VHH binders against p46559. Designs and how they scored, part 52

Target 1, 369 residues: p46559
Amino acid sequence: MTAIEKFFTEKSPDSEQVLLKVIELGIDFLGGEWKNVDKSQVNVSRVHGGQSNHMFHVTSSTSATPYLLRIHRQPPSQVFTDTVNLAIFSERGLGPKLYGFFEGGRMEEFLPSKTFDVNDVLVPENSRKIGAIFPLYHSINVPVSKSRRCVHLMREWLNGYESLGGGDYEILPTTVNYSDHPKSVSIKDLNHEIDNFEKWSTEIFEHTLVFSHNDLASTNILELNSTKELVLIDWEFGTYNWRGFDLAMHLSETAIDYRVPFPPGIKMNGDLIDNPPNIQIFCEAYVEADKKLKNRSPSDPTAEVKALIQECQFFWPLTNLFWALSAMKHSLLKFENGVDLDVQARDRLAVYFHLKPRSQKIYEELSKK
Short names: E, the ipSAE of ESMFold2; O, the ipSAE of OpenDDE; V2, 0.75 times the mean of E and O plus 0.25 times the DockQ between their complexes.

## First folded at step 18 (VHH; framework vhh_7nfr_2)

Design x3 (at its last look DockQ between E and O 0.01; V2 from the best seeds 0.00; counts 0 for: placed apart)
Fold by OpenDDE, look of step 18:
Structure x3 (fold): chain B 369 residues (1-369), chain A 125 residues (1-125)
Amino acid sequence: as target 1 above (369 residues)
Amino acid sequence: QVQLQESGGGLVQPGGSLRLSCAASGFTFSSYAMSWVRQAPGEGREWVSSISGSGGYTYYADSVKGRFTIARDNVKNTLYLLMDSLKSDDTAVYYCARSYTIEYGRGTERKFDYWGQGTQVTVSS
């Protein structure tokens, strides 16, 4: 735990120490507008949401610019990447402004907004909007490694799982009703799955590499109160990846509710997994927006949309494997995030194995072309 | 029901060797890390060694490193501890334990949820 994390977690947000500290930060990064702010005029409230960070909304009764204070819980390497991404987006007007960063934290623009939930992302119009936003982000050139971080992370998590004492993993679905999965998977088996998808993806979709969010769950989508514009947040996994992986990630997450108020704290809707209702509108919106962005002549998008849907379908199981491996590792660490990680891991693996055959078929089909 | 049963303990001379076994039942053995923990008379329990479910990772206390080898047979649901170059300080009741890891802000901690009854190891001239 960093010193600053300790400071903000051990002290009450209304403590004098915290109030003075946020004023100090305001002065340091926002300048003179905070110099005349008295501690009695400051309000610090904890913002609930991000599992990986401590967040505080800092406001004053003055004209001083309010800000979101984020205290990192993430490893330094992740913090660095996340900060760089945010900085780039900030300059391009694609997200909240970055006011400043310091060791163990950062200050961001607070955006009055609604965070999407599982129901919001299922609204067709919202799906369309989200689909239309993706090309904008995918068009960004970010000076980071072009390596496929998703594959690296999967291997890292699997290795972590093993190093923490994990072995064969029994697949016992809880919230989904699939049976076409193995009873258990070994570390070797899982490595093989990663290898296969890496191979397939590299062979048929390497030309689709784009800067990707890779974690666009509902909780990472903000609807601005003022304009109703959607803003994508939490780019901690932001890296170059296959376009289809990023899109499938969002689509797959629309089937999952992480805010279930009762154990296991997660619910997957099998109906949405098998037949996502908004995949067509989402992909249509993507294609249309992409064409517009690239100043392409209007043409019948039918073939492109179909191809994109297929691409999303191909990567759909991989997104589940990705998070399954994460959940497996973190489950061993008894990381508490309100979700039963074992349940998540098992259910995602069940989904993975259920959908994998479709991906393989897609690979076979596209490999012949 | 989870059951762990140790065997192989006994009296051995300094410099001697012993092989401990732990038979596991009532759970998927290959899915869990296993550990050996010992308790000397009048002392607290001391972690000795751990092995991952797959067997791919092994860990040892400094006091036994280079002398003890932990192994497992996931087909036989058996945990082993090969103890070489035994010394008087190794005298203790050795317990087999199913183990897991917890992450705390400052690191990881090994925890145990099931224990065997233990086997006595006595190293004496």
Scores: ipSAE 0.457, ipTM 0.806, lowest interface PAE 1.1, mean pLDDT 92
Fold by ESMFold2, look of step 18:
Structure x3 (fold): chain B 369 residues (1-369), chain A 125 residues (1-125)
Amino acid sequence: as target 1 above (369 residues)
Amino acid sequence: QVQLQESGGGLVQPGGSLRLSCAASGFTFSSYAMSWVRQAPGEGREWVSSISGSGGYTYYADSVKGRFTIARDNVKNTLYLLMDSLKSDDTAVYYCARSYTIEYGRGTERKFDYWGQGTQVTVSS
């Protein structure tokens, strides 16, 4: 743990030391508006920073610009891509403003907003708005590796799980109601699953590579209080990837509520795991927005929407395997994020194996062309 | 200084009703999810209900679902628990608790950083 992480985790947000520190950061990165702020005028509130950050909302009773403070929990190398992604999207008006960064942390805009719940995402108007956003950021050239995909992070997590002493993983018990999965999986089995999906995806969907968010669950969508515009946050998993994974991630996450306040801290809605009710509307909005953005000639929109739905269905199980592997590793690291990570891993593995046959059928159909 | 002050407890007959209140001060109330937690004599603390900062999203323990209603008034900075069809098993000290984090992104946490002093609810059986 770095010295700055220790400082912000061991001291109360209302301690004199923290209040003085955030004033100093405000002066250093936001300038003179903070120079006349007294510690008695400052408020520091904790914000949930997930697995990657400790986060604080810093305000004052003055007109000094409030800010969101992120203190990184990850090694500097993993922080680099997250910071680059934020800076790029900040400059494009597609994310929070970046106010500054320093060794071990950064400062960014706090957005007065409503954070979406899974119920908000399923409202048809919201589904249309969200579907229309994807082509916007999929069109951006981001100066990060174009060869890394979701599968590379999955391998890193599986390797990390093994190096932490992990072995065969028992899939039962689950909270989901499926039985068409193995009772346990080995590390070798999971490597085979990753390799197989990489092979399928590369053979069929290599032409669909775009910069992807890869984590667009409802809680990463903010509706601004003032304008009702949607803003996407937490680009830490942003990479070039097959667009269908990015779309399937959003759709598959509609079945999952991470905000339950009691153990296991996660609830999967079994009715939505296979296909959410909004997939048609979402894909229609994507196709319409993509055509408009690219000034494409008219084509058969019904066929394009059908193909995009199939593309989402192909990647659906992979999104569950992705989070299962993350949960397996982070459970051994004992990350505290309010979710029982073994419950998540077991359920997502069950869902992965349940949905995989559909992806195999899609691969077989498309590979004959 | 964060302060939470419960009130509205008392003695009630089985099948009766009570309304608990929790006055909050020293923080931006609407930014925090809030919860009710109870402790029966000789028992550990049992989570009862939670409500989002805006008031639009509520959660209930199975033991109270359909009988209790959590609500908040963000103008008056007050949290409520409306308890109907009370049972002897509902006898406990009821605590008002603040979420560890404000709601932003993931928001709601299973951790609480401030608690009230509690108010006694006794259901005569």
Scores: ipSAE 0.520, ipTM 0.798, lowest interface PAE 1.4, mean pLDDT 88
ESMFold2 (binder alone), look of step 18: mean pLDDT 85; pTM 0.871

Design x4 (at its last look DockQ between E and O 0.01; V2 from the best seeds 0.00; counts 0 for: pae O 12.9 > 2, placed apart)
Fold by OpenDDE, look of step 18:
Structure x4 (fold): chain B 369 residues (1-369), chain A 125 residues (1-125)
Amino acid sequence: as target 1 above (369 residues)
Amino acid sequence: QVQLQESGGGLVQPGGSLRLSCAASGFTFSSYAMSWVRQAPGEGREWVSSISGSGGYTYYADSVKGRFTIARDNVKNTLYLLMDSLKSDDTAVYYCARSTTFEYGRGTQKTFDYWGQGTQVTVSS
């Protein structure tokens, strides 16, 4: 725990120390508007929803600019990447403004908004909007490594799982009703799965590398109160990846509810997995927006949309494998986030193996072309 | 701590064969793709070959295809490079590297996060 994390987590938000500290930060990064703010005029409230960071909404009864204070819980390397991403987006008007960053935290624009839930992302119009936003981000050139971070992370998590004493993993779905999966998978088996998808993806989709969010769950989508525009947040996994992986990640997450108020705290809707209702509208919106962005001549998008849907379908199981491996590792660490990580891992693995044959078929088809 | 240690290098005549080994420690060996990269005198680093974590997939530079074979023993945590039909142009320091991804179809562009110290291979008459 960093000193600043300790400071903000051990002290009450209404403590004099915290109030003075946020004034200090305001002065330091926002300037003169905070110089005359008295502690009695300041309000600090904790913002809930972020698992990876401590967040505080800092306001005053003055004209001083309110701000979101984010105190990092992430490793420094991840913080660095996240900060760089946010900085770039800030300059391009693609997210909240970055007011400043310091060791262990950052100050950013507070955006009055609603965070999407599992139902919001299933609204067709919202899906359209989200699909239309993706090309904007995918078109950004970010000066970070162009390596596919997802593959690396999967291997790291698998390694971590093993290092923590993990062995063969029994697949017992809880919230999904699939049976076309192995009873258990070994570390070797899982490694083989990673290898296969890496090969397939690299061979047929390498030309689709784009800067990607890689974690666009509902909780990472804000609807602005004022304009109803959508803003994508939490770019901690922001790296270059296959376009289809990023899109499939979002689509696959729409089938998952992480805010189930009863154990196991997670629910996957098999109906949405097998027949995602909004994949067409999402992909249509993507293609349309991408064409506009690139000043392409209007043309019949049918073939392109179909191809994009196929691409998403191909990567769909991989997104589940990705988070399954994460869940496997973190379950051994007894990480508590309101979700039974073992249930999540098992269900995701079940989904993975259920959908994998389709991906393989797609690979085979596209490899012949 | 991740450690990679190459061995097996030496002097060989053209047409000869060598077997390089790389001993890996400090990580789950089978979970990572591995690669060989070489550097000739005065030249930059050149990707030679890669193998997937499970060993199911292998990749080779065009310059070594048909002559070199990459293999691994995940029980022994060892990476191998079997070099046959060696040529003078194969003279280089050969490095073992842990790969982060494959770049199939993209030529010699590869990503690595850990390297060994290298072993000298000299092909000379």
Scores: ipSAE 0.005, ipTM 0.251, lowest interface PAE 12.9, mean pLDDT 90
Fold by ESMFold2, look of step 18:
Structure x4 (fold): chain B 369 residues (1-369), chain A 125 residues (1-125)
Amino acid sequence: as target 1 above (369 residues)
Amino acid sequence: QVQLQESGGGLVQPGGSLRLSCAASGFTFSSYAMSWVRQAPGEGREWVSSISGSGGYTYYADSVKGRFTIARDNVKNTLYLLMDSLKSDDTAVYYCARSTTFEYGRGTQKTFDYWGQGTQVTVSS
């Protein structure tokens, strides 16, 4: 843990030391607006920032620009990538402004907003709005590796799991009602699953490579208080990837509630796991917005929507494998983030194996074309 | 100042019903998941039920599923627990508790940071 992380986690946000430090940061990065601010005029509130950051909302009773302070918990590639992505989207008006960065943290615009929950993402108009904004983000050229897809991070997690002493993983017990999965899986089995999906995806979907969010759960969607427009945040997992993975991640996550305040800290909605009610509206909105963005008119819009739904269904199990591998590694690191990571891994693996045959059928059908 | 005040407890016969209320003030009520936690004589605290900030999701301990209903009124800033089919092992002090639910990105916190004073429920046969 860095010295600045220790400072902000071990001291109360209303302590004199924290108040003076956030004034110092305001002066250093925002300048003269903060030079006349007294500690009695400053408020610092904790905001939960997921697994990668400690977050604080810093305001004053003056006209000095308020800011969101992010203090990195660890310097993983996701945190670096998130900062680069924030800067790129900020310059295009697609995200919060980046005010500055420093060793161990950054400062950005705080967006007065409502964070979506799992109910909000299933409201038809909200689902339509979410589907419509994806093509804009997918059109952005980001100067990062185009070869490191989601499977690269999955391999890093599996290698990390093994290096930490992990072995065969038992899938039972689960909270989902499936029995068509193996009882356990080896590291070799899981490497084979990653390799197989990478092969299928590259053969069939390489033309769909776009810069992807890869983590669009409801909590990463803000509805702005002022305009009611939606803003996507927290690009920690952003990378080039097959667009179908990005879309399937959002759709599969509609079945999952992370706001459970007690163990296991996660709840799957069994009614939504394999048939989200919003997939049609979501995919229609994507196709329509993509058409407008690219100035094209599809010859058969119904066929394009059907193909996109099939594309999402192909990647759906891979999104569950992605999070299962993360949970397996981080469980061995004893991360305490309020989610029972073994419950997540077991349930996600069960869902993966249950849905994989659908993906195989789609691959077989499309490889004939 | 965050304040939580429970009411509605009392003495009830087995099979009876009660409605507990928790009046909340000093914070934006709809931004927080809220919970009921109980403590029976000689026992530790036992989580009973939780409800999301919007009220759209509810969660129950296995021991109370089908008998208890959690609800909230975000206009009146009030949390409720409707308790039906009460039995003697439901006898406890019932506490209203707040969970931190403000999110900016993926993550939830599973701690209760503010508690009420509690209200006694006694089921006697």
Scores: ipSAE 0.006, ipTM 0.298, lowest interface PAE 9.6, mean pLDDT 84
ESMFold2 (binder alone), look of step 18: mean pLDDT 84; pTM 0.861

Design x5 (at its last look DockQ between E and O 0.11; V2 from the best seeds 0.00; counts 0 for: pae E 10.4 > 2, placed apart)
Fold by OpenDDE, look of step 18:
Structure x5 (fold): chain B 369 residues (1-369), chain A 125 residues (1-125)
Amino acid sequence: as target 1 above (369 residues)
Amino acid sequence: QVQLQESGGGLVQPGGSLRLSCAASGFTFSSYAMSWVRQAPGEGREWVSSISGSGGSTYYADSVKGRFTIARDNVKNTLYLLMDSLKSDDTAVYYCARSYTIEYGRGTTKKFDYWGQGTQVTVSS
């Protein structure tokens, strides 16, 4: 734990020490507007929702600019990448402004907004908006490694699982009713699955590499109160990836309800998995927005949309495998995140194996072209 | 001071019905989700049901779904649990608890910060 993390986690947000510290930070990074702010005028409230960071909303009764204070919990390497990403987005107006960063934390623009939930992302118009936003981010050239971090992470998590004593993993779906999965999977089996998808993806979709969010669940989408614009947040998994993976990640997450207030804290809707209602409108919006962005001549988008849908379908199971492996590892660490990680892992694996044959078929079809 | 007081428990035959009440005081009742949790002898605490502050959303454990109904009166600062078709397995001490939602990024869970003293429900022939 960093010194600053300790400071903000051990002290009450209304403590004099915290109040003075946030004033200091305000002065340092936002300037003169905070110089005349008295501690009695400052309010610090904890913002919940982030797994990887401590967040505080800092406001004053003055004209001083409020800000979001983020205290990192991530490893330094991840913090670095995340900060660089945010800095780039900030300059391009694609997210909250970065006011400053310091050892162990950063100051960001607070955006009065509503965080989307599972119902919000299922609204067709919202899906359209989200689809239209993706090309903006996918067009960004970010000076980070072009390596496919998702594959690396999957392998890392699986290795971690093994190192923690994990063995064969029994697949017992809880919230989904699929049965076309193996009873259990070994570490070797899972490695083989990763290898196959890496191979298929590399052979068929390598030309689609873009900077990706890779974690666009509903909770990472903000609707601004003022403009109703959508803003994508939490780019901690931001890296280059296959376009379809990033899009499928979002779409697959729309089928998952995390608003289960009690265990297991997660519910997957099989109907949404098998028949995602908004995939068409989402992909249409993407294609249209991408054309506009690239100043492409107007043309019938039908074929392109169909192809993009297929691409999303191909990557759909991989997104589930990705999070299944994460859940498997973290379950052994007894990590609490409001979700039963074993249930999540099992359900996602069930989804993976259910959808995998379709992906394989797509690969076979496209490999012949 | 936050206070929760359960009432309405008792002995009932299988298939019978009971209505539990929880009187709340010391806080803005409508601002908080409320829950019922039960504990059977020798068992751990089991969540039974929750209701949002406004009463617009209700949640039930699978074991009681279709049989129990949670409700609240925000004017009277009272939480209710209507229990129908009671079974022997429903025998437990029933607690009302003030609840709040914690969001963990993607996940959400209910937590409890205040509890009542509980009321005994016994289902026996």
Scores: ipSAE 0.041, ipTM 0.424, lowest interface PAE 3.3, mean pLDDT 90
Fold by ESMFold2, look of step 18:
Structure x5 (fold): chain B 369 residues (1-369), chain A 125 residues (1-125)
Amino acid sequence: as target 1 above (369 residues)
Amino acid sequence: QVQLQESGGGLVQPGGSLRLSCAASGFTFSSYAMSWVRQAPGEGREWVSSISGSGGSTYYADSVKGRFTIARDNVKNTLYLLMDSLKSDDTAVYYCARSYTIEYGRGTTKKFDYWGQGTQVTVSS
C-alpha cells in the first residue's frame, strides 16, 4: 500500500487533513476556483468504485468544479493503460474529462448517472445505443501496442497460476447444466486452447483488428442522468484486439448475474449463455453506425449482419476462457472480492468447452474460402 | 457518509470466546447483506461469514463452521460475530464489510464496497 492510499484509507473523509488535501489537489490541478475554498465548505464522500480504486466525490458549497478522486489500490504499472486510455478518450469527448493525475491517483469528472445492469442492456433501445457506440472507438487509431492482444494477458494469468503452485484444475461441480466438458484440465491443455484460438483468430479475423474495450459488461456502461446518453468506463483492459472478442464480451456477459449474494456472488443464467435475445439488434446497430461513420455506400446489410453475428459466436467461448484464467490465478491469492473465484472459473470453463465446437465449425467453414 | 466501526476484539486463550460488534451508520442497514472478513499477518483478506439484509440467511467459511455465529440487529444497525472455540489460526484483524451491487463499473470480480477499520483478535497459547 502506497503512502497516498494509507492517507485516504486511514483517515476519515471529513477529517481536517483530508479536507485540506483535497483543496490542495483542487488548487494544483483545477486552479484558482479552489483557492477561495475553506475546509468548512468542502464535502468528501466515498463512492462505490470496487476494489481497484478508492473513489471520492469531492464537492464544495462554492462554485468550484467538483471532481471524482481515484486513489489506486493497484501498482502504477497496472493502472497505466487505464489512465492513458482515459486521457485519449477524454480529449476526444468519449469519456469523463481528465482533470489530472499524480503518483497513486487521478482526478476526473464525476458523471451523475445510472450504472446499467443486465436487464438494462437487454432493453431493445439500449441494445441499439450500445451497438452503435462500438464503431466510434473501434475507428480510433490509439498509439499503443498492436501486438498485445487478449491472449497475451491470458498467458500471463496462466503462467501466474502455475508460478503460484497451481496444477490440474477440476471443472466440477458447476452451476451450469452441461456434460460436454472434461472433468479437469491441465496447464498444458489450457495453453493448447489459447494457442488454437489465437491461430484460428489470426488466420480468419486479422482484418478485424481494432482498439477494443475488452470488458464492456453492463456495469461499465453509465447512462447520464441529464441527457440519457451512454458513457463507457473502465478501460483497464483496452488493447488492440479482434473486434469480435470485444462484441462477444459484451453479449456473453449478459448471462452473468453478479447480484447473487456472496457466497458465491455469481451465477450463470443458463437461458442466456448461448442465445442472447439482443444479438440481432445489437449487430444491426453496429453495422449501421459503422457505415454512417465511414460515409460508405450501403452494402448488403443483411449479409453483413449475419457475418457479424457469426463473428461474435466464434469469439464467444474465448471471452469465458479469458475470465476463467483470471479467476484461477486470483483464487490462489486468497483475496475474495465477493465472488467465489473457483465457482466462476469452473462455470466459465464449462461454458468454454460447451461453445468451443461451434467456434471450430465456424473456423472450418470460413477457412475453406 | 457510510461508516462501519468494529469493536470487541482482544487477547484470548485458545478455546476461548469473543463477540465482535460492528456499528453501522449512513445507510439503510437492512437493505444490505453484511460480512466479516479477516486478515492474518502476511496474508490476504479471508472471507469469514455473511448474512442477508433480513438476517434470514447465513453463510460461513469451512474454517469457522460450527464455531462462529453471525447475527444482525436491524433495529440497532449492528452486525455481530460470536466466536467460540478460538484457535491460534484465528488470530487476525477482523473487518466488517458491506456487500454491494456493482456500481460505476467493475474491475476484478468484487462484491464489497465499504470496510470498517478492523478490530484485532489475538489467540495466544
Scores: ipSAE 0.006, ipTM 0.240, lowest interface PAE 10.4, mean pLDDT 84
ESMFold2 (binder alone), look of step 18: mean pLDDT 83; pTM 0.844

